VH-VL binders against Isthmin-1 (ism1). Designs and how they scored, part 1

All scores and structures are predictions.

Target 1, 164 residues: Isthmin-1 (ism1), of Danio rerio (Zebrafish) (Brachydanio rerio) (q5ege1r286to449)
Amino acid sequence: LFGVDTDSCERWMNCKSEFLKKYMSKVATDLPSCPCFYPTEVAYSTADVHDANTKRNFRWKDASGPKEKLEIYKPTARYCIRSMLTLESTTLAAQHCCYDDSMKLITRGKGAGTPNLISTEFSADLHYKVDILPWIICKGDWSRYNHARPPNNGQKCAENPQDE
Below, numbering starts at 1 at the first letter of every chain, in headers, positions and changes, except where a header shows other numbers; Kabat numbers aren't used for antibody chains.
ipSAE, averaged over its two directions, is called F for ESMFold2-Fast, E for ESMFold2 and O for OpenDDE. V2 adds 0.75 times the mean of E and O to 0.25 times the DockQ between the complexes of E and O.
[cut] stands for letters that were removed.
Atom coordinates printed by the task and the answers are left out, and those that the model quotes come from them; centres of patches stay.

## First folded at step 4 (VH-VL; framework fv_tiragolumab)

Design b10 (from t10 with light chain S99D)
Fold by ESMFold2-Fast, scan of step 4:
Structure b10 (fold): chain C 164 residues (1-164), chain A 127 residues (1-127), chain B 113 residues (1-113)
Amino acid sequence: as target 1 above (164 residues)
Amino acid sequence: EVQLQQSGPGLVKPSQTLSLTCAISGDSVSSDSAAWNWIRQSPSRGLEWLGKTYYRSKWYNDYAVSVKGRITINPDTSKNQFSLQLNSVTPEDTAVFYCATEGYSYGFLDEYYFDYWGQGTLVTVSS
Amino acid sequence: DIVMTQSPDSLAVSLGERATINCKSSQSVLYSSDNKNYLAWYQQKPGQPPNLLIYWASTRESGVPDRFSGSGSGTDFTLTISSLQAEDVAVYYCQQYYDTPYTFGPGTKVEIK
């Protein structure tokens, strides 16, 4: 009757897969890894966190507020953070990390963060079209997005079971 | 309302660097809804896209594999222009070179047609 | 790379008669999410840069006479000039902008019979 248009979801994912690979090779390789635990300093201000993989500091801000709509986009997450663009940024992308009630990184499933290909600090409109619109078309099936986008667990934090 | 005007030498010796400039009016070279391309045309290869530069929070370049690390396309925001440098030229690089714009792209991942072209510059590579 | 081919290499048509040019791509240039064919047609006269005639396979550029039309989808495309005029003598190129490197057909020369 009122079914989901899963065919549109499939078409977008298949057509965008090569462009996403091209984009990732240019812009997403220099993103920070997610900290394994929520950095509590972020709740009160921006925080600088050293990233061992890239050997530099990244500035993070809280992404847990009401405007983030976690109940819609990350329904199992309690906290999220996003890396910040700077004047010297080499990418349009932002790392996105989400954490459970114990402040532990969610590495898979509906609550797991994935890199935003276009930061909202760069363009909210482009972020919507590139990062959010596919979710709307797929009615929130984040497993399909994970197929095209690499996971955010660069520090090899403990994995969540898939059914949590 | 975009216009492109090319300048540069018409004769380059083999092994030297070919340098051309394309001046832009009617838009900014740093517009986040445009991309700035170089294309060449020769009897042997026909129309051949060489590469482009575009601004999306930082500058990006895409280049054709056929010019294999010999090419650089650079913007100059102070003069509102972009340039082509092609190193180690051979007689096979003899062609008419065109600059062209892709305008009003809504998405970073979207490609567009060439709506404005420069007048063309014939570059002959010979001794 | 996406390879573009055109046929015929050259075409002689009498004034007022129909000219038809074909273009084929080695893979589909139809983007299913927006249902657009990423294909353009250009006209080139001696000493001039190519001039855009048609984009999205069938959309006529502003100022282009209505005798020019584009059709086709996926891999097979056609440019039609319904009633050839003297000023239409030129070389016509198809181009895909579905993916980089962007590629052009080898061109079709249109002459008056």
Scores: ipSAE 0.000, ipTM 0.480, lowest interface PAE 13.2, mean pLDDT 79

Design b11 (from t10 with light chain T100Y)
Fold by ESMFold2-Fast, scan of step 4:
Structure b11 (fold): chain C 164 residues (1-164), chain A 127 residues (1-127), chain B 113 residues (1-113)
Amino acid sequence: as target 1 above (164 residues)
Amino acid sequence: EVQLQQSGPGLVKPSQTLSLTCAISGDSVSSDSAAWNWIRQSPSRGLEWLGKTYYRSKWYNDYAVSVKGRITINPDTSKNQFSLQLNSVTPEDTAVFYCATEGYSYGFLDEYYFDYWGQGTLVTVSS
Amino acid sequence: DIVMTQSPDSLAVSLGERATINCKSSQSVLYSSDNKNYLAWYQQKPGQPPNLLIYWASTRESGVPDRFSGSGSGTDFTLTISSLQAEDVAVYYCQQYYSYPYTFGPGTKVEIK
């Protein structure tokens, strides 16, 4: 029984823009790039994956279960993973990567992962308020929401077709 | 209100394929606010979720690992129904099979639970 | 897999008296991001499919009498029938929908004493 709250969506994006731009610049250098294919080791255990850009090892957790609500938040994605915080982390953010049924990285559109500004490891409640609620207020308007989020394709993986 | 009607054979021979269908009324099988599940019940395993199919820009399936590799759950949009195929059955697959819905909404977020069930079909696997 | 257990296996209660059924999950089904417990309760009568009673651990499904209530959080959950009626004779199952595969408890049979 809820329509798009475009006034609240615009207010969120405009009023948070200064903090988001500053924080996202730090996030872009702190987070790992998404692997181009789903790392199968995540399905069985958490394994260290080296990121060439940050020169750090990251552990990844599965983010694909029913509680992640991918059919709402990441339609067309089959699998998602989230990076874990490390001792070297300079932000509270976590990378979020989503993959299609062929295990290929979704690089754009509604199914593409967007970094969490607040990792669920730090505070699941703050993550929901900072990362999820704005998406809900904007009703998944990817054109506006994606503008505010850092990109996930640092390894220059093959681009998926433009969503319509 | 959603209603589910099951049909299919009650007897299947070992090594053959078990096939059941679930006809949907009150909603579309391609509704992006529902998922369509198969669950079985036997004395040895109790209630066991087998898998689901759902439409979100394209069709998806999720299957329980215990039957993965033997199971296929497919929608039929023209008949507004979905089916279960379970290959290479053994007497241990003897169970009452149920189809069931999962639903969600944006305002309340997800309400992932089985709110409507079919009547059930007893399938006996014997020679 | 998340393993669900229920106690007692069976319960005999006099009409009008309280029935209490317990459910435990092998790991927490509380998702801190939305502060919800991904747990449901079902009632099954002989020859019928399970019928949803409670979802999100404590939210009663529309049409379910208010004598049914759910409580608990994390790994420990309770279904309470405050005043047992004859129509409540059934097997009751808890179910987690926190992670795949979805799993059910073994059931608790409720009978009239």
Scores: ipSAE 0.000, ipTM 0.569, lowest interface PAE 12.0, mean pLDDT 80

Design b12 (from t10 with light chain T100D)
Fold by ESMFold2-Fast, scan of step 4:
Structure b12 (fold): chain C 164 residues (1-164), chain A 127 residues (1-127), chain B 113 residues (1-113)
Amino acid sequence: as target 1 above (164 residues)
Amino acid sequence: EVQLQQSGPGLVKPSQTLSLTCAISGDSVSSDSAAWNWIRQSPSRGLEWLGKTYYRSKWYNDYAVSVKGRITINPDTSKNQFSLQLNSVTPEDTAVFYCATEGYSYGFLDEYYFDYWGQGTLVTVSS
Amino acid sequence: DIVMTQSPDSLAVSLGERATINCKSSQSVLYSSDNKNYLAWYQQKPGQPPNLLIYWASTRESGVPDRFSGSGSGTDFTLTISSLQAEDVAVYYCQQYYSDPYTFGPGTKVEIK
């Protein structure tokens, strides 16, 4: 079962990983950094949050609902958020950030968020094909999936006195 | 094997809502490896994709810009069918309407677009 | 939107002769990472819905006769019927599925001389 998924994942990685790495490098410069802690205002409404790296404000939406199926796609995450597309967006991608039950950013492992190459606001079908389907064929090997879709590392947090 | 069977009125008055249904056999409307499309065909616009509905952990709809704002495509899981509602129709909406499925295969994003089609329904918009 | 164009508008070909239909997209439908062209060809006979002939620009759908072949890459595509039969009288459409909205060519009508 597990080994069968590995064969498909390896072939996908060999064909697509170089393109994905280059694309992720481009979109990463235009996406907001993940906040170190879940912004509680997002739980009640769409929040405007300033991003120091891009010097822009981004709107965030909660991505923690039952239809997100975190127990399958982000199994250790309790909360997730996704950045919203705007008319000024230079990319079709969206930042995706996931948090534990203490509202701390998860920066590694199965629960860590990874940028969505195609925002669900642009096309949920294309998002599924580009962002979700590779995870499904690689589901038995999280390390290979994370190689192609590295989790958010919380680099913005390193500038804060809070080194956690 | 998938089969699609269409039903709905063939005559609609201008400014009214056009409503069609497509019944599915051989697959589930909530299959996560399929999407359910509406396409129309007219002499003036040729074949024109209108939109689709599909299930990928939750229900989604994608609509063509030309009809966005007056189109709704909805699944009905209890009857294994999906419908089209097009509001505020004009004579320019007169067309043969088709429902069609697209499928997916896992791996390298292999996908078949419009591999099964309904029989078609001529809808005339006239007073 | 990706705009699809076809040429010629109509073809009259004798039985047993080759028919060639061209399709152009306003932007590339080649996905570099899988090296696939997101282009399909459909056949439509009078009173019937379109029927899938070819996907990925050159892959024949199961059950489609081998006299039908697709070729091309990027923005320029060709459908070839190597030896026209009476049952092949139809309108042929190309379609891109590279990006939403999916778009079709205006069609090429194939008739017997």
Scores: ipSAE 0.000, ipTM 0.488, lowest interface PAE 13.3, mean pLDDT 77

Design b13 (from t10 with heavy chain K52R)
Fold by ESMFold2-Fast, scan of step 4:
Structure b13 (fold): chain C 164 residues (1-164), chain A 127 residues (1-127), chain B 113 residues (1-113)
Amino acid sequence: as target 1 above (164 residues)
Amino acid sequence: EVQLQQSGPGLVKPSQTLSLTCAISGDSVSSDSAAWNWIRQSPSRGLEWLGRTYYRSKWYNDYAVSVKGRITINPDTSKNQFSLQLNSVTPEDTAVFYCATEGYSYGFLDEYYFDYWGQGTLVTVSS
Amino acid sequence: DIVMTQSPDSLAVSLGERATINCKSSQSVLYSSDNKNYLAWYQQKPGQPPNLLIYWASTRESGVPDRFSGSGSGTDFTLTISSLQAEDVAVYYCQQYYSTPYTFGPGTKVEIK
């Protein structure tokens, strides 16, 4: 629960990294880009937001509540949103975007959102096993974790300082 | 398991700063799995959450909008405690103040929320 | 902010009788991804801090008697005391922990008839 198991992290990275890189590349083309600022309409209910890269509207919901445990999984983030699965979805993945106190997209570091390979709407259990458990195993080695699970940068948003 | 003990003056004059401290035993104030809260209770407002402090690679604070401009919640890692400072108090700030812990566990073991409260401190704001 | 309301304001119940307290939230506190309601119930006796009774709307805290039960989902919740005991005289509060700021109901005072 606390600390790092670097041996298990290395086994996970070696076994899964090729598949994860290919899968991420495929789903990234089907997922919306993160808005550069927290869309305030999402704070009140689910909202449709146009994505310029894909030329499509995506449905988003707030992912900032206590269940998300941002203090643990996204320690510098204040707000997060997740794209929703719809009948038009071509993938089981969901985009995940996190924002700082100024509602600006976090593009690097521990607070940056990373696409969920398995949406919680499809399966909370599979999401945990695929998206969350590797983070726990690799907690002390973010460079290894980020090798297969890079943070989402959004569409040409200003980059965060690397040291934060 | 976790125990919280409060201390601070019970009487504060209007326009002054209200200061309270909550001492923690059974856990570290720097614990990555806890957040440290202040809540007040008055007949007019009922139970009102004021804010929290927590450590996740660095210290964070969240404050209720109603007090955001005049509240500070600070941890003290050397004494394993956290404090509340509320500036420019008025008689309407008269309340029983509680500190409380909010705990998390990683999703694979237990998604339980833990809630331990201090004994409470009555603070009267009066001239 | 999520606003919590409770009814009734006060309730007088005879020993051994059922007590029912209602709580409503201005927005749903049900998270669709885990199908859990982020709602807790507290008991407060004079001179004491609130004591957690129920979390996740229906899960009893360790050490809480089984006569206490929580039910409901989304925006409407109920706390039931199946057979009121003398030691149950207290004020009961619901609380949402779905989002900050955390908010509490105004409380329901339970007295013996």
Scores: ipSAE 0.000, ipTM 0.482, lowest interface PAE 15.2, mean pLDDT 77

Design b14 (from t10 with heavy chain K58E)
Fold by ESMFold2-Fast, scan of step 4:
Structure b14 (fold): chain C 164 residues (1-164), chain A 127 residues (1-127), chain B 113 residues (1-113)
Amino acid sequence: as target 1 above (164 residues)
Amino acid sequence: EVQLQQSGPGLVKPSQTLSLTCAISGDSVSSDSAAWNWIRQSPSRGLEWLGKTYYRSEWYNDYAVSVKGRITINPDTSKNQFSLQLNSVTPEDTAVFYCATEGYSYGFLDEYYFDYWGQGTLVTVSS
Amino acid sequence: DIVMTQSPDSLAVSLGERATINCKSSQSVLYSSDNKNYLAWYQQKPGQPPNLLIYWASTRESGVPDRFSGSGSGTDFTLTISSLQAEDVAVYYCQQYYSTPYTFGPGTKVEIK
């Protein structure tokens, strides 16, 4: 309800650096779109999958394991996947997509994936500092957090009801 | 340690382009934990940050709004240096110009203080 | 933009005596997640570039004498020279690096009384 000292959260959410603005713009064009349904074959395959929007090939990794702590960070999600860095990557970012019990992409709310500005493949420590710590500082306010991140690119996927 | 060496003409005519170069030793201009800044100092404005260039998988520039539209800061990786170009100068642009280094942390997002400075170049804008 | 102010504009202090310079920011420069104040102090002598003295409001740069100390948090900061020496005659500037554009105070001139 009431934050005593909100300067850090306000700085992250509302007062982004010029670098962050430019970086976020490039992340939006660098990352693949989230498949509308959980791609079981893609998440476990070693083959690259072509993304029509970026005209590039991507490999996806499962991000549903205990290390991901979905109960804390994506509480309504059952499955998540993360895109891997490629030789043609212009950012250090990774797409993050989360799915419900029906393997349908979650496009809104607390369970929706948000792009990682720093891929865990590049650095788990930097990912924590850039992607996770700001969420913690804002006390898990997903609405404010999501406003600061590029939109979930669902490839025209059906939208979830707002509080699903 | 890092050292910065400035060069460029000390006299520029009104309406022309002011051009300065800062040569870097002790670090790479493409270091992902540094940024390369230009600052000027005049009696009327005091110390004024003008902008910076930095490498994070690709090159970025940040410019102060007061000079945005007239300013270009460019790296040169082959010579390990960076330059300042300020277009359409007026006598009010007369100042001592400094290049300076800035460190980064927090996944390349947190800016640091200016730890190393060039020697300074007095640029007088007059006819 | 964050506006920096300093007081006094000039200060005359006898050799060996304490000099105190104040700096105020128009908004907090304390980042609560790392508990750091994004504030630096610089010394500038005639004909020279500014020289870093203090960063993170209170951390002394390597090679800076221990008579220089920084204190304060949030919006109010102080630079103290505990025993003024002849070589300390200079203009001192505070600077915030919390957000761009980076901004400097107008400076405080320290002179021998």
Scores: ipSAE 0.013, ipTM 0.549, lowest interface PAE 8.0, mean pLDDT 81

Design b15 (from t10 with light chain D34Y)
Fold by ESMFold2-Fast, scan of step 4:
Structure b15 (fold): chain C 164 residues (1-164), chain A 127 residues (1-127), chain B 113 residues (1-113)
Amino acid sequence: as target 1 above (164 residues)
Amino acid sequence: EVQLQQSGPGLVKPSQTLSLTCAISGDSVSSDSAAWNWIRQSPSRGLEWLGKTYYRSKWYNDYAVSVKGRITINPDTSKNQFSLQLNSVTPEDTAVFYCATEGYSYGFLDEYYFDYWGQGTLVTVSS
Amino acid sequence: DIVMTQSPDSLAVSLGERATINCKSSQSVLYSSYNKNYLAWYQQKPGQPPNLLIYWASTRESGVPDRFSGSGSGTDFTLTISSLQAEDVAVYYCQQYYSTPYTFGPGTKVEIK
């Protein structure tokens, strides 16, 4: 994992930013807000949680297991959750939320959740190519990546310190 | 509906600890969709938020920097109430104290406005 | 900390006349991704706790008369009483709940001319 290829990162950032500018409102409209604190009951339950902003119910699943490789992709995150696809969804996207060891939402920086443009429930292969591979290319330039990410935080959760 | 009922002494001597209690009915103090606040009001400072306690898989406290270090807000799940302790009081702490609840309307754990208030308790800090 | 200011300090209005109160925040209380302003208005009469009038800058609380309305976005907000009644004599406070510590304006006293 090397983030020294700044030219490749620049190409990804430009492509990703233009894509997000065009489709951001649709993606954001369909995704639930991240809870400000890790919802342990919700993550282990199959119960639906109502999101008042979208006026819809969402199920959440744990995304903290070994297959998520948080030590590589989300350093400093202790827990992550991902929203499940709903029958009402107009996108293939899923919300992704990551929390520190105090169970507080990480709103920015390397540990912050990154909403999936393609849910793993739809296609693990497309998810990897669209969501994961660009992150690998840009690992060394986190501040530029943060500008292009879809929002992953709750409505007014306390923010992490500014990235350097 | 939520009702908040305050109790505690109206007179506290300088350097002592001010202690107030707010009893809750209509909701649980450990509700994950509520937070339990203390606010004071004085002519010199106006309305001043002091802090809150809330349950989100574990208990949390947030305190205003002006009182941080001498304030404790504690829930009591067995009595369904929460309390305020303010140490080392001075005459400048003389105020009407209110407890208030904030709800969470978005189905997730974000903050809200103060929809229910206790009746208020005037606490005078004087020898 | 977000600092709240209000103008005027006091306002004398004739019965049936319009009363306008302004509130400013030192930084934006608009969460743009959700298009929500974290701003509330309270009414306080002597000997009583504050009573919620308006939340989300413009949403009227249940039971509040329609002569009360809120407007504004970002840093500049207004509470309007379209036709002042005798029972509206009170101190009015704006409050931000965008971030802790929550902060209140210094209040505007509304009284009858």
Scores: ipSAE 0.000, ipTM 0.483, lowest interface PAE 16.3, mean pLDDT 78

Design b20 (from t10 with light chain S32E)
Fold by ESMFold2-Fast, scan of step 4:
Formats: C-alpha cells, sequence, structure tokens
Structure b20 (fold): chain C 164 residues (1-164), chain A 127 residues (1-127), chain B 113 residues (1-113)
C-alpha cells in the first residue's frame, strides 16, 4: 500500500482521539469479551451466551465464511465470530473475535479481532467512516493507530507473542 | 509500480508437468496485502482462474476445483517470484497462462480484482 | 460455483454510438454487510492480457476514459460505452470476486459496423 501519511494521520488523531477514547469507553461497557477458544457450538447454534464481564447474554454469528475474506481483513485468522445487534441493544457497536488454526484467540497483531465501533448492521456508511477510514490513513504506522484504538484483550486469555 | 514477468517452456508433452514462473518487481511476494494468482485462457474455456498463493503469517493456497489435486502454486521469497506446476497434463490444458496480482492499489484492502497481469505464456500440450 | 453469463456474444456498433453489454451471475454478488457488488469488468485486445476497467460494479479504474461506465446490482450488471471509439474494439469480460473460485463471463466481442 502507501507509506506513513504523517499529515493526514496526525490531523485525524488530533481532531478525533478524544472523541474516540470517550466513545470506545462507552461502547466497551456494552460489548461481550472474546471467548479464549472458538465456540464451535455457539457459531452453529442460535442460543445466547452469557458474558461474565457485562452480566448479559449475547448472540454470536459466525464470521468465518468466504465472503468475510479473512485472508485480506484478518490475515492469520482461520475463524472469526461477531456479536449481533438486537432490538434492545444499548450500543451501535459489535464485538469481533478471531482465532488461529488451533481455535485459540488471537489477542494481538493483524489477525486479531477489533471491535466495530459502528456495527455494519446499523450503518455500512458510518462503519466505513468510523472504523475503516482511520485505519487506512494511519496504516503505515500501526503504533500510532493503536494509540487511538487499543485491541480488546481479555486478561485471562493467553497473549500472543509481542513480535508481529 | 508492480510488474510481472513470466518464464517457462511453451511446449509440454502429455502426462508431463507444466511449470511456469512469475517474477515480481515493485512489491514483495510475502506482502501481507497482496495475493498471487494464475489464470489460463483457451478458446473452448475462456478465462479460467486456477488458484492463488498469499502470505498471512504463514502461506496459504486456494485452488479451483477443476485442477485441484494436480496443481501446486509455490512462492519463492529469495527470488521474489511464484510458480505454477500442473501435473499430468493433457491436450485440453493447452492455453495462454497469465499470472496476476490481487491488488490494494488505491481504495481499500477488500480489492480482489486483478490489477496487474504478466505478459502471458502460450503453453501447447502436444506429442 | 457462481456461473457468469454475458449478452450479446458479439455486437457491432457504429463509431460514436452507444454500446451496451450485459452480465448475469447465477447468484447474488452483493455483500450486504459492506453494500458492495463484487464484480469487475476487463477489456482484452488481441495479443494482450485483460486490462481492468471497472471494479465494485461501477468504480472506474484510474486512467480509464469516462465513456466507460458500469451499473447494476445483485445478479444483473451492465457495461456501457457511451460513444464508441476505434480503440475500443476488443473483447469485454465480467468477473465475480464474491467467492472462490473466481469466475469470468464468456466475453462479448465489440466490433465497428
Amino acid sequence: as target 1 above (164 residues)
Amino acid sequence: EVQLQQSGPGLVKPSQTLSLTCAISGDSVSSDSAAWNWIRQSPSRGLEWLGKTYYRSKWYNDYAVSVKGRITINPDTSKNQFSLQLNSVTPEDTAVFYCATEGYSYGFLDEYYFDYWGQGTLVTVSS
Amino acid sequence: DIVMTQSPDSLAVSLGERATINCKSSQSVLYESDNKNYLAWYQQKPGQPPNLLIYWASTRESGVPDRFSGSGSGTDFTLTISSLQAEDVAVYYCQQYYSTPYTFGPGTKVEIK
């Protein structure tokens, strides 16, 4: 792709970083934690799964099929799942979790799931502007981008090696 | 600017292995934002996608069902190239073979269309 | 596998007149989550590899003249050349990239009347 676009990334981070921090904190309260291993039964079942951190039940959808294009969006990931919006959802965000060949949660790097601040079920246009466009602008410098959008890492799941 | 340069024999005998190489300049074969494809074209079948190889922390391959079991697409990171091997060829495999990139040139990472193509290699399978 | 069909097989159009090529997919290539149609159009001239014209059904590739336009959604797509030039004589192919195996239409040959 392109190298670091310092001017555009700098401008975006200075204008939006405070908004993103507040928004991330607000929506993170309503999102479920990623299971440490791929929940095969949940992906093929329509049953709700209880989340200990939020004390709520969530419905998960498999996000591993060909149209999810994991080789492009989540390299290294073999399986992914996405939390679903309901009529009673208190947030516009959706959790996204990705797993390796051993069905173990990827906690860091390009294959790790990253919460969608705006679910595509709510608005594809807003999702692109809020979730995708900032990543494009800052893509050449993952460290700068990660300052605005830290990955969701469960402290009870084993972490991936620090090296990318 | 990405450029693809093909090389390999233009004549292969039935039952032998067809081998072609595609040399890459302007990008790395192990780029985690690219994929490397082989496509063939014949008057009877038209344009037919054969498969691809791509690096995402490890190497992956996808192959078309029509050639599955006799096709191998391999990267060579030291020479920055990728190859096609098609085993047990028959006259029906006679075609012009192209290598091509799936690109992320401008726009977003969800671009699967073929933006750069090699020059093409006519391979005739005949005794 | 997604099967692609094109119509007509060939067409002859006078210089300066509109040329229209149709492409159909056996199943939808619209991905509802991103609202994108995973469809591309290529131009192939004799002795050359195919050249990308249109992606995402309607987005023109950089350097492609604005007389070329793509339209349609789901299963039915159209490539339009608003004012045919001599250099546009070629075979045109549609391609879906919604799922593997990626598949191409059989092509439409465009000739001058």
Scores: ipSAE 0.000, ipTM 0.497, lowest interface PAE 14.0, mean pLDDT 77

Design b3 (from t10 with heavy chain S33Y)
Fold by ESMFold2-Fast, scan of step 4:
Structure b3 (fold): chain C 164 residues (1-164), chain A 127 residues (1-127), chain B 113 residues (1-113)
Amino acid sequence: as target 1 above (164 residues)
Amino acid sequence: EVQLQQSGPGLVKPSQTLSLTCAISGDSVSSDYAAWNWIRQSPSRGLEWLGKTYYRSKWYNDYAVSVKGRITINPDTSKNQFSLQLNSVTPEDTAVFYCATEGYSYGFLDEYYFDYWGQGTLVTVSS
Amino acid sequence: DIVMTQSPDSLAVSLGERATINCKSSQSVLYSSDNKNYLAWYQQKPGQPPNLLIYWASTRESGVPDRFSGSGSGTDFTLTISSLQAEDVAVYYCQQYYSTPYTFGPGTKVEIK
């Protein structure tokens, strides 16, 4: 019951099943790339947004409301969006993209969106356990979290400045 | 900061439905980072967790096996409250009932302990 | 279900003396991924709801006097009151929140000698 190290973030990131390792490898190929600017149609429409990398249309939902707690989970982000789970999906994952005050994609750092391994549309409970819990125990060490779940910049968007 | 105020009858006849309400102030019943619990206390069983309701993109309920099939816990977002209904009560259901919050401030597994409690309601089941 | 037990059932302690309460779970409440023990301690005075004292086995709730401390890991836990005061007369309960249904110990009554 007693552990020799006390680094809970490292323990969580390294405590993965073979299922998760295989599942994570499919996330980048199945999920849409983050648009370089916040698609304003997401705020008032369920209209599809075309993704050039996958050659598919995806529906996005707003993930910027008070219940998203951006001040805790994505500090510095003003807007975030999450891709919707589709019947064509080979994973239960959803893309997560966050944007600054100028509606420009945040490509690195604490405010950058990263893929959700379990979509909230599939299971809010599993999403919190798999995606949220690792983020919180690694909060303040965004570089370790982002190694396991890198932000998507598949549209070759302009990079934001290096984090301090 | 969060306050819970309970209301409901103190006397229920055997075989009837026990109904209690817990009004919330200081937080929203649909908060993604809270869960809303019912607990009862009797001399014979001590403190017994009955179940909870919580919002995570949609509403969820968890119930203790001991009352599953007789219990319903429902949120009411318009009144910012949640309720307990316990069907087919018997004298063994006589207890002080408490509503209580548990927080998920930093994620699903961060906080399941009960940080705020209602004042308690004694419910006596007798004819 | 995880079964919680406490010992002793009741304890009489003189003012200023140490009170020690034990809690045992039927299975481990230590979660390996975050290395936390999902165990809380509550104080209940007559006519009042339980009041949170300790969470994560050893973290004291804000406003709780430092004479209260929690220790232990896995299945064996202890609540210590280092110097009993008159206002500490109460029943103390341990609770696991590792899995549902959440379960409480039967309580330990602390009285003045």
Scores: ipSAE 0.000, ipTM 0.478, lowest interface PAE 12.0, mean pLDDT 80

